# Designs tried in a protein design chat: VHH binders against Putative asparagine synthetase [glutamine-hydrolyzing] 2. Part 29

Target 1, 228 residues: Putative asparagine synthetase [glutamine-hydrolyzing] 2, of Methanocaldococcus jannaschii (q58456r2to229)
Amino acid sequence: CGINGIIRFGKEVIKEEINKMNKAIKHRGPDDEGIFIYNFKNYSIGLGHVRLAILDLSEKGHQPMGYNVDEDKIIYRDDELDRADIIIVYNGEIYNYLELKEKFNLETETGTDTEVILKLYNKLGFDCVKEFNGMWAFCIFDKKKGLIFCSRDRLGVKPFYYYWDGNEFIFSSELKGILAVKEINKKENINKDAVELYFALGFIPSPYSIYKNTFKLEARQNLIFDLD
Short names: E, the ipSAE of ESMFold2; O, the ipSAE of OpenDDE; V2, 0.75 times the mean of E and O plus 0.25 times the DockQ between their complexes.

## First folded at step 22 (VHH; framework vhh_7b18_3)

Design k71 (from k27 with S55D; at its last look DockQ between E and O 0.69; V2 from the best seeds 0.00; counts 0 for: pae E 2.1 > 2)
Fold by ESMFold2, look of step 22:
Structure k71 (fold): chain B 228 residues (1-228), chain A 118 residues (1-118)
Amino acid sequence: as target 1 above (228 residues)
Amino acid sequence: QVQLVETGGGLVQPGGSLRLSCAASGFTFSDYAMGWARQVPGKGLEWVSYIISDDETYYQDSVKGRFTISRDNAKSTVYLQMNSLKPEDTAVYYCAKDAWYFEFEDYWGQGTQVTVSS
């Protein structure tokens, strides 16, 4: 599976941009894809997902996946996602999701670990990740709280790359996804100090990266945007 | 579509010279940095040289003073002049568009074998 997203302040996100990102990483999930767009006055969000059906066999595993808290309903169809309060794109496997369903007495309808993430986030907030045993990279848009919550598993098994320049946040499971909508790799965007460090040391040490404004979310790291 | 085609490899005696060429197409060549990497037998892939502009070139310590990277933007071609070759330089050499991330197979050529042996 693969995830993509764009968060912009002051300019809209259009569906074609997320579609380009999904196509760029289609090999990660050739069986299914989904798109969510939300253009609000102060910010705009696009989320994308590509799915490998061997991991999630039912149509109820479609992403982006939404949760309407008041109605206690999961939404897994793109054209119905505007009814959701919380929306996720997620790549991973939460090995203990059935244990967590029992521990927290969750009523579920899809049989997916994705639903368990959504409902535990609603119940526990950011601390939900402390309960998970597994591998993951995800982005949650919490519409009512006005925030974006991104997370990566403790071992860093699932990839998460992002671009941030103060005006837009663009993420993808692979840099190819970001490159589909932002040319981060032209020679003017090369961080020459990082090149020098590579040839001196044999690697590019943290916090440096080869491209300006482009990063990899670290293992066990969370990233939170307040959209206000 | 991006295409990178390496030529100029072969068998050469220690102390000899070879000139590798990489013909590029499918992108605005002058907008991108270019590089050469190599796969030494029994080792992983390593960067040999990198060029942003004619005045911004970088080299692995083991090849400094012996190898020279250059580019011809009019011909969309990057070169690696390899002098004073050593047996340790034996490898498959790959041309790369920007390609700091090895997973970008579209950004790598198919490679050319260089063998330095007596």
Scores: ipSAE 0.419, ipTM 0.798, lowest interface PAE 2.1, mean pLDDT 88
Fold by OpenDDE, look of step 22:
Structure k71 (fold): chain B 228 residues (1-228), chain A 118 residues (1-118)
Amino acid sequence: as target 1 above (228 residues)
Amino acid sequence: QVQLVETGGGLVQPGGSLRLSCAASGFTFSDYAMGWARQVPGKGLEWVSYIISDDETYYQDSVKGRFTISRDNAKSTVYLQMNSLKPEDTAVYYCAKDAWYFEFEDYWGQGTQVTVSS
């Protein structure tokens, strides 16, 4: 699976951009894809997800997944996500999702760990990740609160790349996803420090990435954006 | 369409030299950094050398002082002069466009085999 997203101020995100991102990382999930676009007065959001066939390809596993809090309903159709209060794109596995369901008395429709993440976030907020055992990278859009919540697992198993320039936040499971929509002069925007680090260490350590303004979310790290 | 064609590989004895060449086409060569990566069977790709400009070159520690990367923008070609070769340098060497994800895509050539053996 793979996740994509764009949060932009001052310019609307269009479906085609998310399509490009999904296509760029299609190898991570060639069997299904989802797109969510939300345009608000001062910001625009696009979320994308690609899925593998080894997972449940039913509607119940489709992402982005939404949660309507008032109706206590899960929304898994793209054309109905406008009804959701909380929307997630998620890559990973929460190993203890059944235990969490019991612990917090969550009722579930889909039987997926994704749903458990949504509902537990609603209940505990950002602290929900403290309850998770597993590997994950996800982005939650909380429509009601007007915030973005991104998280990466404690060991950094699931990848999470992002671009940030003070006005636009673009994230993807792979750098390719970001570059699919963010045109940069690659030569001029090479992070020379990152290059040096690679040749010194054999890898580019988090939070650095090879290009300027591109980063890797560190293990156990959360990103929170207040959109208001 | 990006195309990278490597040449210059072969069999040499320890202490020998090879010069690899990579002819690039399908993109504005001068706008991109280029590099050489190598792969040993069963292992992942690793950057060996990277060149942004004549004054900005990078090398893996294991090849420093032995390998020299250079480029000719007029010919859209990147070179790797390999001196004092060691058995540990045995690998398939790939010319790479500026792509820092080691996936076999159009950013990589077909590769050229370098074998260092007595």
Scores: ipSAE 0.655, ipTM 0.887, lowest interface PAE 0.8, mean pLDDT 92
ESMFold2 (binder alone), look of step 22: mean pLDDT 82; pTM 0.838

Design k72 (from k27 with G35A; at its last look DockQ between E and O 0.62; V2 from the best seeds 0.00; counts 0 for: pae O 4.0 > 2, grease 24.4 > 24.2)
Fold by OpenDDE, look of step 22:
Structure k72 (fold): chain B 228 residues (1-228), chain A 118 residues (1-118)
Amino acid sequence: as target 1 above (228 residues)
Amino acid sequence: QVQLVETGGGLVQPGGSLRLSCAASGFTFSDYAMAWARQVPGKGLEWVSYIISDSETYYQDSVKGRFTISRDNAKSTVYLQMNSLKPEDTAVYYCAKDAWYFEFEDYWGQGTQVTVSS
């Protein structure tokens, strides 16, 4: 699986951008894809997801997944996500999702750990990740609160790359996803410090990436964006 | 289609020198940084050197002072001058188009074998 997203101010996100991102990381999930676009007065959001065939390809496993809090309903279809209060794109596995369901008395309709994440976020907010045992990278759009909540697991098993320049936040499971929509002159925008680290260490450590303004979310790290 | 063809490998004694060449085609050569990597069978790929321009080059610590990367944009060729070779430098050497974000390089040639042995 793979996740993609764009949050920007002053310019609308279009479906084609998310399509490009999904295509760029299609190898992570060639069997299904989802797209969510939301244009608001001062910001625009696009979320994308690609799925593997080894997972449930039914509607219940489709992402982005939405949650309508008032109706206590999960929204499966992209064209209905406008009805959702909380939307998630998620890559990973929450091993204890069944235990959490019981612990917090969550009613679920999909049987997925994704739903458990949504509902537990609704209940506990950002602290929901403290309850999770597993590997994950996800982005939650809380429409009601006007915020973005991104999270990466404690060991950094699932990848999470992001671009941030003060006006646009683009994230993806792979750097290729970001580069699909963000033109970067590779020569001019190389992070020299990152390159030095790469040759010294054999890898680029988090939070750095090979390019300027591109980063890796660190293990255990959460990103919260207030969109208002 | 991107094509990279490495040449210049061979058998050399410790302390010897080799000059590797990589002929590139299928893209605007001057617009991209180039790199050399090496791989020992059964081991992972190891980046050796990276060149943006003549004034901006990078090297693995183990080859600093011994290897020199250069490029000729007119010939769409990147070079690796290897001096003071050591047995530890024995590997298949690959030329790569700038793709730092790839865990597995998608664009490189067949490689050229470098063997340093007495």
Scores: ipSAE 0.022, ipTM 0.463, lowest interface PAE 4.0, mean pLDDT 89
Fold by ESMFold2, look of step 22:
Structure k72 (fold): chain B 228 residues (1-228), chain A 118 residues (1-118)
Amino acid sequence: as target 1 above (228 residues)
Amino acid sequence: QVQLVETGGGLVQPGGSLRLSCAASGFTFSDYAMAWARQVPGKGLEWVSYIISDSETYYQDSVKGRFTISRDNAKSTVYLQMNSLKPEDTAVYYCAKDAWYFEFEDYWGQGTQVTVSS
């Protein structure tokens, strides 16, 4: 599976951009893909997902996945996602999701660990990740709170790359996804300090990155945007 | 479609010189940094030299002062002048378009063998 997204504060996100990102990483998820677009006055969001349907064969595993809190309903059809309060794109496996369902008395309908993430986020906020035992990279859009919550598992097993220049945030499971909509690898974008460090040390040490404004979300790292 | 074609490899005695060339096509050459990497048998790939512009060149310590990277944007070509060659320089040398994480295999040439031996 693979995840993609664009968050902009100055211009709209169009479906074709997310489609390009999904195509660039299609090898990660040849079986299914999904797209969510939300253009609002102060910000615009596009989310994309490609999946390999090994764990479940049903449409209920489709992403982006949404949760309508008042109705207590999961939404997994692209054209119905604007009813959702909380929307996720997620790549991973939460090994203990059945135990978490019991521990927090969650009523679930899809049989997916994705649903457990959504409902536990709704219940615990950002602290939900303290309960998870597994491998993950995800991005949650919380419409009511006006925020974006991104997270990566404690061992950094699932990839999460992002571009951030103060105006737009672009993320993908692979750098190829970002390159589909942003030319991050032109020579003007090379961080020369990182190049010098690489040739002096044999690697690029944290917190340096080779491309300006382009980063890897580190193991156990969270990233939060206040959209307001 | 990005295409990179390396030439200029061969067998040379220690202390000798070789000049590698890499002809590039399928992209706006002048917009991108270029690199040479090498694969020593039994080891992984490593960056040898990197060029952003005429005044912005970088070398691994073991080749500094012996190797010179250069580029000709009009010919879409990057070069590696290798002087004072040592047996430990024996490797397959690859030209690369700015692929730092070794994740973009379609940005690499097929390589050219350099053998430094008596």
Scores: ipSAE 0.387, ipTM 0.767, lowest interface PAE 2.9, mean pLDDT 88
ESMFold2 (binder alone), look of step 22: mean pLDDT 82; pTM 0.836

## First folded at step 23 (VHH; framework vhh_7b18_3)

Design k73 (from k68 with S104A; at its last look DockQ between E and O 0.67; V2 from the best seeds 0.55)
Fold by OpenDDE, look of step 23:
Structure k73 (fold): chain B 228 residues (1-228), chain A 118 residues (1-118)
Amino acid sequence: as target 1 above (228 residues)
Amino acid sequence: QVQLVETGGGLVQPGGSLRLSCAASGFTFSDYAMGWARQVPGKGLEWVSYIISDSETYYQDSVKGRFTISRDNAKSTVYLQMNSLKPEDTAVYYCAKDAWYFEAEDYWGQGTQVTVSS
């Protein structure tokens, strides 16, 4: 699986951009794709997901996944996500999601850990990640609060790349996803420190990435954006 | 269309030398950093050397002092001079156009086999 997203102030995000990002990381999930676009007064959001269906390709596993809090309903279909209060794109596995259902008396309809994440976020807010055991990278859009919440697991198992220049936030499971929509002069924007680190260590450690303004979310780290 | 063509590989004895060349086309060569990566069978690709400019070169520790990367922008060519070769240097060497993540969609050539053996 793979996740993609664009949060932009001013200029609208278009479906084609998210589609390009999804295509760039299609190898991570060739079986299904989802796209969500939301345009507000001062910001625009696009979320994308590519899915690898190992067991089944039911709609219950489709992402982005939405949660309508008032109706207590999960929304599966992209064309109905406008009804959701909370939308998530998620890559990972929460090992204790069944235990969490019981602990917090969650009623679920999909049987997925994704639903548990949505509902637990609704209950606990950002602290929901403290309850999770597993590997994850996700982005939640809280429409009511006008908030973006990104999180990476404690060990940094699931990848999370992002671009940030003060006005545009682009994230992807792979750097290629970002570069699919963000044109940069690659030579001029090479992070020389990152290059040095690579040749010194054999890898680029978080939070660094190979290009300027690109980063890896550190293990156990959360990103919160107030969009208002 | 981006094309990268590696040449110069071969069989050499330990302590020998080879010079790899990569002819690039289909893009503005001078606008991109170039590098050489290598792959041992059954293992992943790893950067061996990387060049932004003549004054900005990088090397894996294992090849420092032995390998030298250079580029000729007028010829759209990147080179790798390999001296004091060791058996551990045996691999397929690839020229790459700023492809740090080495995904299938990244741009590198067909590769050239370098074998160091007595």
Scores: ipSAE 0.539, ipTM 0.849, lowest interface PAE 0.9, mean pLDDT 92
Fold by ESMFold2, look of step 23:
Structure k73 (fold): chain B 228 residues (1-228), chain A 118 residues (1-118)
Amino acid sequence: as target 1 above (228 residues)
Amino acid sequence: QVQLVETGGGLVQPGGSLRLSCAASGFTFSDYAMGWARQVPGKGLEWVSYIISDSETYYQDSVKGRFTISRDNAKSTVYLQMNSLKPEDTAVYYCAKDAWYFEAEDYWGQGTQVTVSS
């Protein structure tokens, strides 16, 4: 699977931009794809997902996946996501999701670990990741709280790259996804210190990045945006 | 539509010279840095040289003083002049459009074999 997204603070996000990102990483998820767009007064959000549904081809595994808290309903159709309070794009496996259903007495309808992430986030907030045993990269948009919550598993198994310049946050499972909508690799955007370090050391050490404003979300790292 | 086509490889004796060329198309050549990487038999890929501009060139230590990277923006071509060649320089050499993450094979040429042997 693969995830994509754009968060902007001064310009709308259009569906075609997310479509370009999904196409750029289609090889990660040839079986299914989805898009969510939310343009609000002071910020705009696009989320994208491509799915490799080897074990489960049901529509209930479709992403972006939403949760309407008051109705206790999961939403997995792109055109119905405006009714969701919390929306996720997620690549990974939460190995203990069935144990977590029991531990927290969750009533679930889709049979997916994705739903368990959404409902535990609703119950526990950011601390939900402390309960997970698995591998993951995800982005949650919490509409009511006005925030974006991104997370990567403790070993960094699932990839998460992002671009941030103060005006927009763009993320993808692969740099190709970001490149579909942002020219991060023009010569003026190359971090010459990173190049020099590579030729001196044989690798580019943290926290240096080869491209300006472009980073990996590190293993076990969370990133939170307050949208208001 | 990015295309990178390497030429100039071949068999050469130790101490000899070769000039590699890489013809690029499908993008605005002057906007991007270019580089040469090589795959030595039994080893992974490594950057050999990198060029941002005529005054901003980089080389791995093992080739400094022997190899020279250059570019001609009018011809959309990057070059690698290889002098004083050693058997350890034997590799497939790839031209790259700023492909630092190596996973982006779409940004690489097909490669040209350089063999340095008696």
Scores: ipSAE 0.474, ipTM 0.821, lowest interface PAE 1.9, mean pLDDT 88
ESMFold2 (binder alone), look of step 23: mean pLDDT 82; pTM 0.839

Design k74 (from k68 with S104L; at its last fold request DockQ between E and O 0.65; V2 from the best seeds 0.63)
Fold by ESMFold2, look of step 23:
Structure k74 (fold): chain B 228 residues (1-228), chain A 118 residues (1-118)
Amino acid sequence: as target 1 above (228 residues)
Amino acid sequence: QVQLVETGGGLVQPGGSLRLSCAASGFTFSDYAMGWARQVPGKGLEWVSYIISDSETYYQDSVKGRFTISRDNAKSTVYLQMNSLKPEDTAVYYCAKDAWYFELEDYWGQGTQVTVSS
């Protein structure tokens, strides 16, 4: 599976952009794809997903996946996501999701670990990741709270790359996804200090990155945007 | 379609010289930094040299003073002049369109073998 997204302040996100990102990483998820667009006064969001349907062969595993809190209903069709309060794009496997259903007495309808993430995020907030045993990279858009919550598993098994320049946040499971909508690797975007450090040390030490404004979310890291 | 084609590899005695060339197409060559990496037997892939502009060149310590990277933007070509070659320089050499993430295979050439041996 693969995830993509764009968060912009002051400019809309167009479905075609997310479609280009999904196409760039289609090899990760040849079985299914989905897109969510939300253009609001102060910010605009696009989320994309490509799915390899190994564990969740039904339509109920489709992403982006949404949760309408008041109705206690999971939404997994692109044309119905506008009714969701919380939307996720997720690549991973939460090994203990059945144990978590029992532990937190969750009533679920899809049989997916994705739904468990959504409902535990709603219940526990950012601390939900402390309960997960597994591998993951995800982005949650919490519409009501006006925030974006991104997370990566403790071992960094699932990839998460992002670009941030103060005007837009673009993320993808692979750099190819970002490159589909942003030219991050032109020579003016090379961080020359990082190049110097690489040739002096044999690696690029934290917190440097080779491309300006472009980073890998590290193992065990969370990233939170307040959209207001 | 990005395409990078390396030439100039071969068998050379210690102390000899080779000049590698990489012809590039499918992108605006002058907009991108270029580099050479190598796969030394028994080691992973490592950067050898990198060029942003004529005044912005970088070299691995083991090749400084022996190797020179250059580029000809009019010909969309990057070069690696390798002098005073040593047996430890034996490797497959790859041209790269700024491929710091080795996962970006469409940003790498097919490679050219350099063998330094008596």
Scores: ipSAE 0.526, ipTM 0.848, lowest interface PAE 1.6, mean pLDDT 89
Fold by OpenDDE, fold request of step 24:
Structure k74 (fold): chain B 228 residues (1-228), chain A 118 residues (1-118)
Amino acid sequence: as target 1 above (228 residues)
Amino acid sequence: QVQLVETGGGLVQPGGSLRLSCAASGFTFSDYAMGWARQVPGKGLEWVSYIISDSETYYQDSVKGRFTISRDNAKSTVYLQMNSLKPEDTAVYYCAKDAWYFELEDYWGQGTQVTVSS
């Protein structure tokens, strides 16, 4: 699976952009893809997901996944995500999702750990990640609160790249997902420190990435954006 | 279409030298950093050397002092002078157009085999 997203101020995100991102990382999930676009007065959001269906090919595993809190309903279809209060794109596995369901008395309809994430976030907010055992990278759009919540697992197993320049937040499971929509002068924007680190260590450590304004979300780190 | 063509590989004895060349086309060469990566069978690609400009070159520790990367923007060519070659340098060497994710095949060439053996 792979996740993509764009949060932009001052310019609307269009479906084609998310589609490009999804295509760029399609190899991570060739079985299904989803796109969610939301335009608000001061910001625009696009979320994308590509799915590798290992166990369940049903619509229940489709992402982005929405949660309508008032109706206590999961939204499966992209064209119905406007009814959702909370929307998530998620890559990973929460190992203890069944235990969490029991612990917090969550009623679920999909049987997915994704649903558990959504509902537990609704209940506990950002602290929900403290309950998770597993590997994950996700982005939640809380429509009601006008908030973006991104999270990466404690060991950084699932990748999460993002671009931020003060006006536009672009994230993807892979750098190529970001670059699919963000054109940069690559030579001028090479992060020389990152290059040096690579040749010193054999890898670019988080939070650095090869280009300026590009980053890796650190393990166990959360990103919160107040969109209002 | 981006095209990278590596040449100069071959079989050499330890202590020998090779000079790899990469002819690039399909993009504005001077606008991109270039590099050489190598892959040993069963292992992943790793950067060997990277060049942004003549004054901005980077090397893997294992090749420092032995390898020299250079570029000729007029010829759209990047070079890797490999001296004092060691058996450990045996690999397929790829020219790369600033490809820090090697999944994009268009950003690297077909590679040239370098074999260092007595």
Scores: ipSAE 0.774, ipTM 0.922, lowest interface PAE 0.6, mean pLDDT 93
ESMFold2 (binder alone), look of step 23: mean pLDDT 82; pTM 0.839
OpenDDE, look of step 23: ipSAE 0.509; ipTM 0.833
ESMFold2, fold request of step 24: ipSAE 0.429, 0.466, 0.434; ipTM 0.811, 0.821, 0.821
ESMFold2 (binder alone), fold request of step 24: mean pLDDT 82, 82, 82; pTM 0.837, 0.842, 0.840
OpenDDE, fold request of step 24: ipSAE 0.134, 0.231; ipTM 0.616, 0.688

Design k75 (from k68 with E103D; at its last look DockQ between E and O 0.59; V2 from the best seeds 0.00; counts 0 for: pae E 2.3 > 2)
Fold by ESMFold2, look of step 23:
Structure k75 (fold): chain B 228 residues (1-228), chain A 118 residues (1-118)
Amino acid sequence: as target 1 above (228 residues)
Amino acid sequence: QVQLVETGGGLVQPGGSLRLSCAASGFTFSDYAMGWARQVPGKGLEWVSYIISDSETYYQDSVKGRFTISRDNAKSTVYLQMNSLKPEDTAVYYCAKDAWYFDSEDYWGQGTQVTVSS
């Protein structure tokens, strides 16, 4: 599976941008894809997901996935996401999600770990990640609180790359997703320290990335945007 | 459409020299870093050299002092001068635009064979 997104201030996000990002990483999830767009007065959000159906065969595993808090209803179809209060794109496995359902008395309808993430975020806020045993990279958009919450698992198993220049935040499971909508690869954007490290070591170590303003979210790291 | 066309490969004896050229088209050449990678038989692809500008060049340790990368922005061409060639330099050499996304036809060429033998 793969995740993509754009958070932009002052300009809209259009569906074709997220579609380009999903196409760029389609090899990660050739069987299913989804898109969510939300354009608000002073910010705009697009989220994308590609899914490998071997891991999740049912339609209830479709993402982006939404949660309507007042109705206690999970939304897993793109054309119904406008009713959600909290929306997630997620790549991973939460091994203890059944234990967490019991521990926190969660009523669930989809049988997915994705739903458990959404409902625990609603109950515990950012601290929900302290309860998870698993592998993950996710982005949650919380409409009512006006925030974006991104997280990566403790071992950094699932990838999360992002671009941030003070005006827009673009993330993807792979750099190719970001390149689909942002020309980060012109020569002025090459991080020369990263090139030097690559030729010395055979890889580019964290916190370096080959392109300026472009980063990998580190293991155990969270990233929070206040949209207001 | 981006096109990168390598020339200058061939068969040479150990200690010999070759000059590889890569003619680029379909993009604003001077806006992008360029590089050379090679596919050694039975092994994966490895970076050989990279050039951002005339004063910003990089080399893998095994070729330092023997290979020189250069570019001519007016001709949209990048070069690799290969001196003191060794049998372990035998590979298919690929020209690359920017050089970090090896699986895209938009970023690298078809390759040219260099064989160092006898």
Scores: ipSAE 0.418, ipTM 0.815, lowest interface PAE 2.3, mean pLDDT 88
Fold by OpenDDE, look of step 23:
Structure k75 (fold): chain B 228 residues (1-228), chain A 118 residues (1-118)
Amino acid sequence: as target 1 above (228 residues)
Amino acid sequence: QVQLVETGGGLVQPGGSLRLSCAASGFTFSDYAMGWARQVPGKGLEWVSYIISDSETYYQDSVKGRFTISRDNAKSTVYLQMNSLKPEDTAVYYCAKDAWYFDSEDYWGQGTQVTVSS
C-alpha cells in the first residue's frame, strides 16, 4: 500500500495531480486506487491511496476512508467522501486494533483497523497514536476542525516522505510520489548534507532526504497543520 | 527516453585497474548529478560514488583513495576510475540518475560486471 497527499494554500489541487502521485507509486498497490479532493476558501487538499489486495478486494478496504461522526457511518466511496467529517489515508497495521475496540467500546462496521484509527482519533484526538501498537504511516484530514494530522509509527517501519516550503505540503510513501507533482531543479536542490551523511553512515537518517525541502518523518513523530 | 549505457567492466587481478564509462542520453546531462552504484548478487544496490560537479564528489569509505568519479558534460558521460581493485569490489556496477534510495523505479543502465580475482 501507499499514501499520497497535497495540502496547498491558494492554488487548488486537482485530481490529476493525485493521480500522478498514485501512478508513481503504483507498484506499492496495483489492485486499487482512491482519490479525494477538497477545496475550501483558503486551502485545497488532495489525498490518494494505492492498495495491495492481500486477502480480498472489498470496498471495506478502500481508501481514502471517511467517517461521518454525526451519523456514525464509514464512507467507502470516493464520490461520497464529501459527507465525511474525518478522512484518512493509511498505510500500516495496528496489531491491537481489536483490543482497542473493546477498551474504548467502539462500534465498527468494516472490521478494519483503519476504522478503529478514525473512531479513536475522534475520541482521543492526537493522543490516539499513544494507544496504537503496530506499524503505520497515515494522514488524517479533520474537515470540521480544519486540521491535518500525520503520524508515523514508533520504529519508523512505514515510510513517510514530505515536502514543505511554507505554503505547500506534499507527502508520499515514496520520494518519487512527491517528485511526480513537484518539479524541482534536482541538481541545485540536492541536500549536500544528506549526501555526506549517506556516505558516512550508509543511509540518510531521518528527518533528512536527498533534496532540499524534502524530509522523512521521524519515527514516533506527528505533524499537525492548522489550516485555518 | 532516458538511456544509460555502462561499459568498461571486466576481469582483473587484485591490484589491477578498470575505467568504467556511462554514456547518457534522453535528458539534459549537465542538469543532473550522476553516480555509480554496485550490486553484489543477493544484496541490494549501494552507492559507490556520486558527482554533482568536479569540486563536489562523494565516495563510499571502502573505495576512497582508490576510485575517482568524473564527468564530461560535453559528452554526456560519467566515468569511474577504479584503481587498486580488491576482490570485495566484485559486483555489477550501474550508472544511476535520480536513483538515490533505489526504492522505486529510477534510472540506471544495464550494468557492467566487474570481477576481481586472482
Scores: ipSAE 0.668, ipTM 0.895, lowest interface PAE 0.7, mean pLDDT 93
ESMFold2 (binder alone), look of step 23: mean pLDDT 81; pTM 0.826

